# VH-VL binders against Large ribosomal subunit protein uL10m (mRpL10), part 248

Target 1, 224 residues: Large ribosomal subunit protein uL10m (mRpL10), of Drosophila melanogaster (Fruit fly) (q9vpl3)
Amino acid sequence: RGKINIQRPKAPHYERARVVAVTQPKYPELPKAKSCFKTRAERTQQQQENPYNEIIAREVRNWLDHSRLVAFFHLSSITADDIFRVRVQLHKQNLHLKSYGSKIIEQAVKNTRYEAIVPLFHSNHCIVFSPDPEKTAALLRIVRRVPQMVLLGGIVEETMLSRNQLVAYAQMPGLHAVQAQLVQTLSQAPGHLIQQLQAHQNSFVQVLDVHAKNQMNEETPKST

## First folded at step 14 (VH-VL)

Design hb23 (from gn1 with heavy chain S56Y; framework fv_imvotamab_arm2)
Fold by ESMFold2-Fast, scan of step 14:
Structure hb23 (fold): chain C 224 residues (1-224), chain A 118 residues (1-118), chain B 112 residues (1-112)
Amino acid sequence: as target 1 above (224 residues)
Amino acid sequence: EVQLVQSGAEVKKPGESLKISCKGSGYSFTKYWIGWVRQMPGKGLEWMGIIYPSDYYTRYSPSFQGQVTISADKSITTAYLQWSSLKASDTAMYYCARHWGYSSFDYWGQGTLVTVSS
Amino acid sequence: DIVMTQTPLSSPVTLGQPASISCRSSQSLVKSDGDTYLSWLQQRPGQPPRLLIYDISNRFSGVPDRFSGSGAGTDFTLKISRVEAEDVGVYYCMQHTHYPWTFGGGTKVEIK
């Protein structure tokens, strides 16, 4: 029922796609990469199809309120089968891998102590939740085998931790780790922790760009 | 100890209004959803709706939308289920239960029996 | 709406024998966030429901280890390894993957 573009009408997309399809060779369709990141079109389509944005934001807040361990990751392109295997491994340890749009996360954390995390979700991300902070070591062991997931930082026992602090926490025994965590965070303002997490995210993107360029130059060494 | 304590049994006539209550104790009331579940005599369980006490957001089952109102008062850690005009078909046991994340309904009230007859 | 079908409708069992209850959903219970939201509840005669199992297979606190849950996608099972007299009641599966949340029709466990 909408409006038609009167200025410069274009041929229907379905007609053009049909012509291309009949002339295409026998190449198999590649499976869609499954990741916490979605393309602009996929994000727009998901937002249009999601009828429960308001309730989903409250579900996220509920997970944050009940998770004594929350870990934030950058997630690169990954196949549906690969992410499914990672999710199964994490679930066996009561670790729940989830992804949400940035607007849903913003709505979920608005007017809470978690509001400062919003900048972490302006790029491709996923979150792991657990009610059990002793699972931090298990989380890092599993993720070490998944190069598409890069740890940015997290929240343990309501305390925001940088990547390095979270790694250190994973190496400590239970009760002693709680004491060490408290001492570490007493010297860090929440704003400083968030800035450190954001800086690590930006540094990771820079490292990926450099690595990609180096691999291209290495493959074609005579090109420069 | 986590407890949900519901108001006592009610006997009403068709067309009357009713408001029943569910008081939570022993936990952080605003961090859990409260849901309402109907069980008609000799029948199974039906989800009616939920409320998030932190901001009073409600969500209803389509079959109960417009039939009942769910509300809460976090200052007294109490959730409510209300009818503007009762029908004989509203005769049932009504349960409240708390919910978070993947747990579904973990702790339940004792139930409020509502009988609607002439 | 997701329809939750339980079998059997009734399960008369001899004390000490195992009991198995199946729950089938009309569509996958895998939510868009990747998790499956399925629980099992027990209702003893004249009492409110009690949570037994959440997240397919996790026993709720205080629930005896003779109760176990399993399954994936659309097919789920609750198993009682050795039925005791206090296990008499109606058992319900419940999904909260999709709104509206729905319950199975119930399975009555009786001692024969």
Scores: ipSAE 0.675, ipTM 0.847, lowest interface PAE 1.4, mean pLDDT 81

Design hb24 (from gn1 with heavy chain Y57W; framework fv_imvotamab_arm2)
Fold by ESMFold2-Fast, scan of step 14:
Structure hb24 (fold): chain C 224 residues (1-224), chain A 118 residues (1-118), chain B 112 residues (1-112)
Amino acid sequence: as target 1 above (224 residues)
Amino acid sequence: EVQLVQSGAEVKKPGESLKISCKGSGYSFTKYWIGWVRQMPGKGLEWMGIIYPSDSWTRYSPSFQGQVTISADKSITTAYLQWSSLKASDTAMYYCARHWGYSSFDYWGQGTLVTVSS
Amino acid sequence: DIVMTQTPLSSPVTLGQPASISCRSSQSLVKSDGDTYLSWLQQRPGQPPRLLIYDISNRFSGVPDRFSGSGAGTDFTLKISRVEAEDVGVYYCMQHTHYPWTFGGGTKVEIK
């Protein structure tokens, strides 16, 4: 089926479950302060890794320059195992799921045509790259099964598209001339499209805020 | 179509300076990294470093840091590898190759043979 | 640095027979961005290297379908289904997951 479960899958995680079962950390293992505190050595190591961040920003720019399809997602909490399965499914379609810090994204797109996308990355995010824009439909099919990934918008053939425009593009795969014309037709002034992408993200944030406020006013029901 | 053309063979004495070139054509020069790879006679390939021509940012292999300088001039689509003072141990074939993250080193120059002898 | 170990060092094969080259990395080649950056290169005598396979199993443009790549994590394989005379040369695996980028020591494919 290819459905991603919040529950740990028995087959692919059997060995990990076995190890955990024999060891089982029944009591608190680490002091809160120790687990949250960055040691002086860790801070020094992070400082020494600044050149790593600089190269990753250029790697991101390189992916943007070579991808005819780029899709931006809000990413809510997801396990490493679940995101790995999504990545494997996407990779089979030449779709490359990547996650970068907001500072790296900002550095990568600074002084480029893509600079306006920076506000999309204020919250947890991930990006899907592909050299093949025909894979947009496959992308949307796969992410339908991943509720933690919410499409914000994207770039197709160097044109910024809102969520709705990207969904519309996905309905016309295989018709190259029609697809190119559609991208041009959906294309608006860059500022307007970015504003629409930002508005969509803001609307999503407002929906989450309303939901959170409603949640606070309700008594927490017991699981059914 | 895509082509990387390197400068001709060089014969030098230890202590001399040298700058060899790699000219890209048939593609957008600033959208690809250029890497340099050394192959000593009868031996395998060694990665020396890369440059991002768009802003001339470089990263070197630790073995080559301080031994060579990589530079690029995007106005003439050319990357360079330079030594301030050659050593006999620098005798090798030097290749340039373009790189982007997904396809690795996809197109290679023909190589520049550098011979350093007293 | 990541050490890339290739076996065998040389592979004499009869024309039309398969050849297989193994590449083992000293640590996982899965990058922090989730992808694995493993490539295979061919170097014919007197020629520059040529890209054969990238991203473990993707054949580069113009590369015959008799070449295939496979593997994951630390163990990777290049296969030539039916070796032809023009396949004589040295084959290298390369990782560009972690800096510094490193090559395998090479495997010489020769006829007979």
Scores: ipSAE 0.689, ipTM 0.851, lowest interface PAE 1.4, mean pLDDT 81

Design hb25 (from gn1 with heavy chain Y57F; framework fv_imvotamab_arm2)
Fold by ESMFold2-Fast, scan of step 14:
Structure hb25 (fold): chain C 224 residues (1-224), chain A 118 residues (1-118), chain B 112 residues (1-112)
Amino acid sequence: as target 1 above (224 residues)
Amino acid sequence: EVQLVQSGAEVKKPGESLKISCKGSGYSFTKYWIGWVRQMPGKGLEWMGIIYPSDSFTRYSPSFQGQVTISADKSITTAYLQWSSLKASDTAMYYCARHWGYSSFDYWGQGTLVTVSS
Amino acid sequence: DIVMTQTPLSSPVTLGQPASISCRSSQSLVKSDGDTYLSWLQQRPGQPPRLLIYDISNRFSGVPDRFSGSGAGTDFTLKISRVEAEDVGVYYCMQHTHYPWTFGGGTKVEIK
């Protein structure tokens, strides 16, 4: 709708002055200058790290997708020179020793078939990748002389194996058909193990989430 | 049997938009990165960026950040390189190539020649 | 950005003789995960690049034994033991250890 009627006195000018006075925003309370310093520094650090962490997580996922053999190890204190020598020996057998932070591993495997491995990486760890599962015996032979590396388990032909199952696989004859049959047989147990590990992880996360929410809402969880 | 097939040559004027394609076949498309590489006439190779087709995550070279957009459609196993506004300096051969961390760029497309002139 | 310097710029070679190409990086190519991501590519006239060698010394599928790679850290070499007519082209080293990924300037191998 258009213009005001002709008979109106200079009300628009008076109304404008009044509207400006009424609509003028009240000065907001000043933010805490000193407290903002730490918050800004924290946000800057998180922002700087995120892009590289995201690409590295996909690189890890790419290694998992292309490796028919993945072995997980706990890594005790070891010198840079010693681990370098181990890495060189493994590389000669097409075995790739890699170390990643626990957060990177978690991000790489979250919402994937590999998610069950996350609990293995809450302590010092390293991973050996290979496109060749026949190299499992060579891997264990090399690592036997490295007491700082303790085998936790692995993945062979996309099947999760416990430490004992992986050792058994390594001891089989070098016939691919026989080893494939063993993995297929063990996959029933590893399949159930993966489901149990995922259930355990989800239950633990759920309990922590409920506990955190109850703390925020004053009510503490009670034993069932 | 692994093959990357790129779209045909393009002749454009400055300011025009363009989208070229790279279709993968003979492998699991989502398990490999796709990268784009520029080669100016008579010059060497320049890495532009990569995409992880499984979730369309992209990473660009700083020299190409904001100048191009890389995308992919995993349902038709195709990656794309796009310009919103072409410049004469964009005249070059553009290659797509398949990448995984260990083997680097192992299979390459035939190239798409882009000529930008008034 | 990591600068990849190739020498020589051109290598005229007599058929059957060896050729050697050097590639030097401005900083170490050893990645934080422990591996070195250096590869060599061949581009024949009018053709797209072709992967020859990855992970310093591993020949890609179908690449003849006359091609070999070596090196560590910042210094890398591609050798052709006996150059054949089909080896004419431009050779590039490439690193994908650090972002942005970078190529060497290229070395032209030609028959004299």
Scores: ipSAE 0.685, ipTM 0.850, lowest interface PAE 1.4, mean pLDDT 81

Design hb26 (from gn1 with heavy chain Y57R; framework fv_imvotamab_arm2)
Fold by ESMFold2-Fast, scan of step 14:
Structure hb26 (fold): chain C 224 residues (1-224), chain A 118 residues (1-118), chain B 112 residues (1-112)
Amino acid sequence: as target 1 above (224 residues)
Amino acid sequence: EVQLVQSGAEVKKPGESLKISCKGSGYSFTKYWIGWVRQMPGKGLEWMGIIYPSDSRTRYSPSFQGQVTISADKSITTAYLQWSSLKASDTAMYYCARHWGYSSFDYWGQGTLVTVSS
Amino acid sequence: DIVMTQTPLSSPVTLGQPASISCRSSQSLVKSDGDTYLSWLQQRPGQPPRLLIYDISNRFSGVPDRFSGSGAGTDFTLKISRVEAEDVGVYYCMQHTHYPWTFGGGTKVEIK
């Protein structure tokens, strides 16, 4: 079968952020992690260090502009040691875990194509960057073992994807042509979509059929 | 607590049919693959095949394709391994194991010993 | 099919000493995504297999830190830093990179 249901999670660890957050184990209060988790006071203090905020905002813009894969996560309470272990595992796959205050992210993306991501950062958060979109499957496999990190969505090849769309993309490892065509199809402009979709949907279905057959024959997908 | 509980030992004659079971509990049964692994007496492990209970998709090892049938009933969270006609060479311990996509067989059943002799 | 070769076939070891098991594949286990799907299993006498290590080096829940995995491409190693009496058993490597999935022949860890 060639259809991917991007609105419905298929694997439990890739369920909607709200479901995962609600079902996550509750932990006793731990010392705050320096990487992703920041208190309101820490965020406010960071904003007041104004001379350095533009430098950090510029760093965030450079990561966004030079990364072909960007994944956004909600982060629950986690120890510095635990997040360090996750960071090391991700780094081995050329995946770079970063945390920034909400005001710095807002400053970095204001008046850019990325401005739509600001609402994702009203709570505790972190971001994973990579120049290699083929690493999406590796990213999701690593993060599956970290219940404190809940996938919210991402950006692949400059296209914003929901959680389910990103999970679907991860099921096409090593198939550059299929992955590129999927991203192109998902990024179709709505203005001409209805008339053009009929003409092009057979091509999209064929690409998904090839992917589905390859996944059935070559490997077991985490979401199917 | 994740558990896979297999049916009891079987003693059969060549030519007889057999269906053994593997019942999952403590997790969402339809979200994981179930695999079957054979271990002949005194020998190593051999992968036989897997099934995805959500849609009953199966994949077999070539050496077991056509020799056995793997099925699942999600209403009772149970996977099955079946032979239409047993051979003496089918004498082995059979394990079921849960599989999380690309990763690994993480939880294993206790095993079902199948003995086939005339 | 990918052939998984384990060495040694038997590893007698003194309690408290380290043990090392090698697993070599007939072809690369690296997928085009750069990942390698290699796991290690332990089977104690009369018991079912137990997952120790997945994705080359990740320890499964409840597995003691004396177990570690390493390797890349076609050559993989399972190391036990200080062997305990409960570690006696047969150890198997398994590849999940290419169908059909295949196991190594097993390495028997015994106490001298």
Scores: ipSAE 0.000, ipTM 0.417, lowest interface PAE 16.9, mean pLDDT 74

Design hb27 (from gn1 with heavy chain Y57K; framework fv_imvotamab_arm2)
Fold by ESMFold2-Fast, scan of step 14:
Structure hb27 (fold): chain C 224 residues (1-224), chain A 118 residues (1-118), chain B 112 residues (1-112)
Amino acid sequence: as target 1 above (224 residues)
Amino acid sequence: EVQLVQSGAEVKKPGESLKISCKGSGYSFTKYWIGWVRQMPGKGLEWMGIIYPSDSKTRYSPSFQGQVTISADKSITTAYLQWSSLKASDTAMYYCARHWGYSSFDYWGQGTLVTVSS
Amino acid sequence: DIVMTQTPLSSPVTLGQPASISCRSSQSLVKSDGDTYLSWLQQRPGQPPRLLIYDISNRFSGVPDRFSGSGAGTDFTLKISRVEAEDVGVYYCMQHTHYPWTFGGGTKVEIK
């Protein structure tokens, strides 16, 4: 027989039907297309049913309760390798960089004295924790080389401090009495501090633009 | 000083219920997790679960989920480990230990020996 | 579950000589937050466990400096520079990087 090794289509009548169809075939509606998107209700249900977020929120709360230094940063785009190197450098100073979703932070601080910080975390952020408040100077020295991390404020010895107050604290000698006095002197009402930190977020965009421009200028002339 | 003091040894029959305790003192009870660890006779350590006493949120090892209940009463700084129906295989030393994220289990109770036999 | 494998199972040591215990995890212990949650515990006969080292290499309060920890990723080591009589016991590594938290099988240190 003719073609014993390779089967090929032999459907002249089917081919004729295709030729007669002048209009392209109408694609059928796919039921799966309606389920390709998660509705707001479906996303809300999934979030409510996520037990991992609940336990992680308590882990965050535990870090807050045991850290005498907590620093809040805005974090712009940074590679995994770069952030890993920053973490290693911070870890050598007993400084622990953590990143959590805003929903986890909200759950962690809800109904606690830390609840006032929630508004700081509606954009990309990270937090640095340490049991040692004397490491504030080391923290600021390290992040000075990381333009993607911009200090927003923090908590030292359970007192909320603005960016400027944290910078002032970092400049003081490592005498416990002197540092404690500074924290007391710089104290702020939580509402006023949050307003001040939110105002700094508006300035933050300007600071990021300046940092980006300065970084480009530093890169261009490049000195060894 | 930090202390975790556990309830005394128990001898029970299969099918009986049991609740053992772990009382913390010398520290802020609500700032630390309390975990439970089982050690069967002549065997190693097995993590059973933890509780955050501030709001009693628990997390269990899959091997112990549904077999035991962990609870805490922050007003008397005490955590509990409870069985609704004991089995002979529950015979072991049970330890409580406190935990805060960085240090792992830093202080341990003296242990509660539970013997389940007919 | 992360499996923690300890070697050796038993380490008979002459007093004053060094001892070394290895702990290998089935998965990297580097958590998504960048930290490694690896601890070492000592259990003397008839006593509850005692924390020796946390965060790979940090000695807990009151732990003698003859104990040291090292390692990264999946391979960790506990070293005792000069074994003393009170060091007899079972040593466990423990990870709390991921749930469920798991312990190594233990290494028995005893005097020859």
Scores: ipSAE 0.498, ipTM 0.767, lowest interface PAE 2.6, mean pLDDT 81

Design hb28 (from gn1 with heavy chain I50L; framework fv_imvotamab_arm2)
Fold by ESMFold2-Fast, scan of step 14:
Structure hb28 (fold): chain C 224 residues (1-224), chain A 118 residues (1-118), chain B 112 residues (1-112)
Amino acid sequence: as target 1 above (224 residues)
Amino acid sequence: EVQLVQSGAEVKKPGESLKISCKGSGYSFTKYWIGWVRQMPGKGLEWMGLIYPSDSYTRYSPSFQGQVTISADKSITTAYLQWSSLKASDTAMYYCARHWGYSSFDYWGQGTLVTVSS
Amino acid sequence: DIVMTQTPLSSPVTLGQPASISCRSSQSLVKSDGDTYLSWLQQRPGQPPRLLIYDISNRFSGVPDRFSGSGAGTDFTLKISRVEAEDVGVYYCMQHTHYPWTFGGGTKVEIK
């Protein structure tokens, strides 16, 4: 039969809470905290000594120690969906796209031979790891189709390589001996590579700064 | 050949202290984490904690925090699991296992049986 | 803590027939770094656990091709295409995405 139009008050808050509790995942109870005033110094020290960052930094160091290929990228604005698709495509080639905060990277590489890479991570970045250096060519083919990812350099067989050196390595036949010889032939002093990577980073930052300033000062009908 | 060799079985009384060992060989000891896993008689596996031998950094499962101490001596490539005061509920098989980020617990020790009874 | 639920608790199987084990997590196992850290372990009677599968579907060194893993998010499966006598034992899924690391309750594979 037909409908009846009558108004009812909204369900009580306790019924809504019960429905939400049943349908939502149960989460562990958070540790109880005392809400006491903390000094600025105590808060600053707690921020500097983040225990989550401590374990993740060691996980990053662990990946660096076990990856024969590490590639560093600047990452421009990209949607979560798009980066997810890139991760899936890379993963099929045993290439692991990871993103970490600058402080975690700094903590991970401090007092190691990799300390020189820290300046690369002062802006948006990501890293690709692989235990298989033969996948360098596959990496560059995949990333060539992702304009938001800009190759800065990398580490192959524990040797730091500039962008051009890594591209050259990728163009070699899939013969380990030939690729190893190329890595050795591409003479690389840590100081020289650091300067090249820093110069690229600084130049890129300057270009972004000029672009941002020009956009900020620009007026268009559409921007209204 | 990667090996993790654990110390022998222990029979203890409640309140006693105990330290068991896990010696790694055949690989670069400081490049891997060592984890400890408990298996109570007839039960499944429980993760207890990890140590990064390079700097002796430790991370514990909340259920084991304060109940055990994990340590390592990289000069003799050995990790340790220690109790200050054993309880009957600590009766279990204890395993050490090697870990690195992509492949968790790839090689395991043979296990140390700890029996705690009055 | 992440709860890992395995089904079935036991799997009696005829030699040469397939076996399938399910593992479900209470939360997504996708880590903030983008990877999913889900492993499968085998424990034969009287022996320590042995790694079979890591990163959902990758067979560890020396593991026979009859073992395969699959899944995503919160639902994962281990399959044995043709069970052999040596496959008798307890199988565990394990997550190392979120601390504390947790194991499934185990599935006993036995011959009938």
Scores: ipSAE 0.718, ipTM 0.875, lowest interface PAE 1.2, mean pLDDT 82

Design hb29 (from gn1 with heavy chain I50M; framework fv_imvotamab_arm2)
Fold by ESMFold2-Fast, scan of step 14:
Structure hb29 (fold): chain C 224 residues (1-224), chain A 118 residues (1-118), chain B 112 residues (1-112)
Amino acid sequence: as target 1 above (224 residues)
Amino acid sequence: EVQLVQSGAEVKKPGESLKISCKGSGYSFTKYWIGWVRQMPGKGLEWMGMIYPSDSYTRYSPSFQGQVTISADKSITTAYLQWSSLKASDTAMYYCARHWGYSSFDYWGQGTLVTVSS
Amino acid sequence: DIVMTQTPLSSPVTLGQPASISCRSSQSLVKSDGDTYLSWLQQRPGQPPRLLIYDISNRFSGVPDRFSGSGAGTDFTLKISRVEAEDVGVYYCMQHTHYPWTFGGGTKVEIK
């Protein structure tokens, strides 16, 4: 009640509309009955020729350049209401949850130091941006309660970090010198980091596969 | 301290060419877009277009496409707005402002008054 | 093009009283990334525009807390809780969600 003014975000129906818009199926509007069976090549070419994508790609690059904290997540199936709740909690900490298509991300990071992140975005993903790296601990505290978001890695002060390195950074107290030293001593080999991130994705897939098989086994009644 | 400093006022005749400038300082020039906004005397604001100085990519409002050219020289942290042939209807105050992606215009230049009369 | 309609066109306000400005867009300003790119600008007589509010409700650096923004979809509001003499000027809403970017027609705030 008293906290109704803390962020001063008003119009709850607006945030609900935003969630609906974000979860809306990505399909072309019903344009014409003509050319309903386009080839894969024709569809890909139309995407590449879209000037709107060029503006969004530069927006992604700007977010990467202006954010001192960037965290990459695999996003499992999540309801509109659940992601809305997460977005509200993140926004209070100056953490900005964004989602972009893989083609746009590829265009944004091509020929840049961030090109190594492209393989992370072949499946369902989201990115959290913040100008404040001290918010890493707050970020991890919030997403800890969201099992659908799986941390893959991130970028802190322009340094690419694995999941474990980012978790270690978050555990440092607000002593800036100690945090800076940690970032300085961490590995900067993008190829090695990407292999680690891909391995974490593969491990996650294996965990899901094992869990699914165990769920099927649990169908069998026990202790009659 | 972030600053955008624009060139001085111009008085021109119809048919003349003109190039005005916007110099950025106090920030990494190539990491921000520069947008141009027109304000005709006694009227509101109109977005003309923008440039990303890192690769000189430009995007124009349809109303200004072909009427002006936006360019930038990142070696001297300066963006430009240019007319090949001025018209009396170009008389206005012109502002440059910086932004990134779809974010707001956060810092504005002081404006360049362009007067075109016979 | 997205049409941004501001009301009122002018707002004479007594010092210390509140003022409210409305901005309505012809289409939803919600982007697929979940954000709404709507800002409010203040232009004092003889000065360039100044960013006041960004992303609907966030105050820019140095902006007094008497200014607040709110809104959803197509309807947005800028409120000044207690108008001061320095608040005289023209206020514009601006949408950055859809190309081309467009401004509202402006609302003149003055003291009488």
Scores: ipSAE 0.006, ipTM 0.516, lowest interface PAE 9.7, mean pLDDT 77

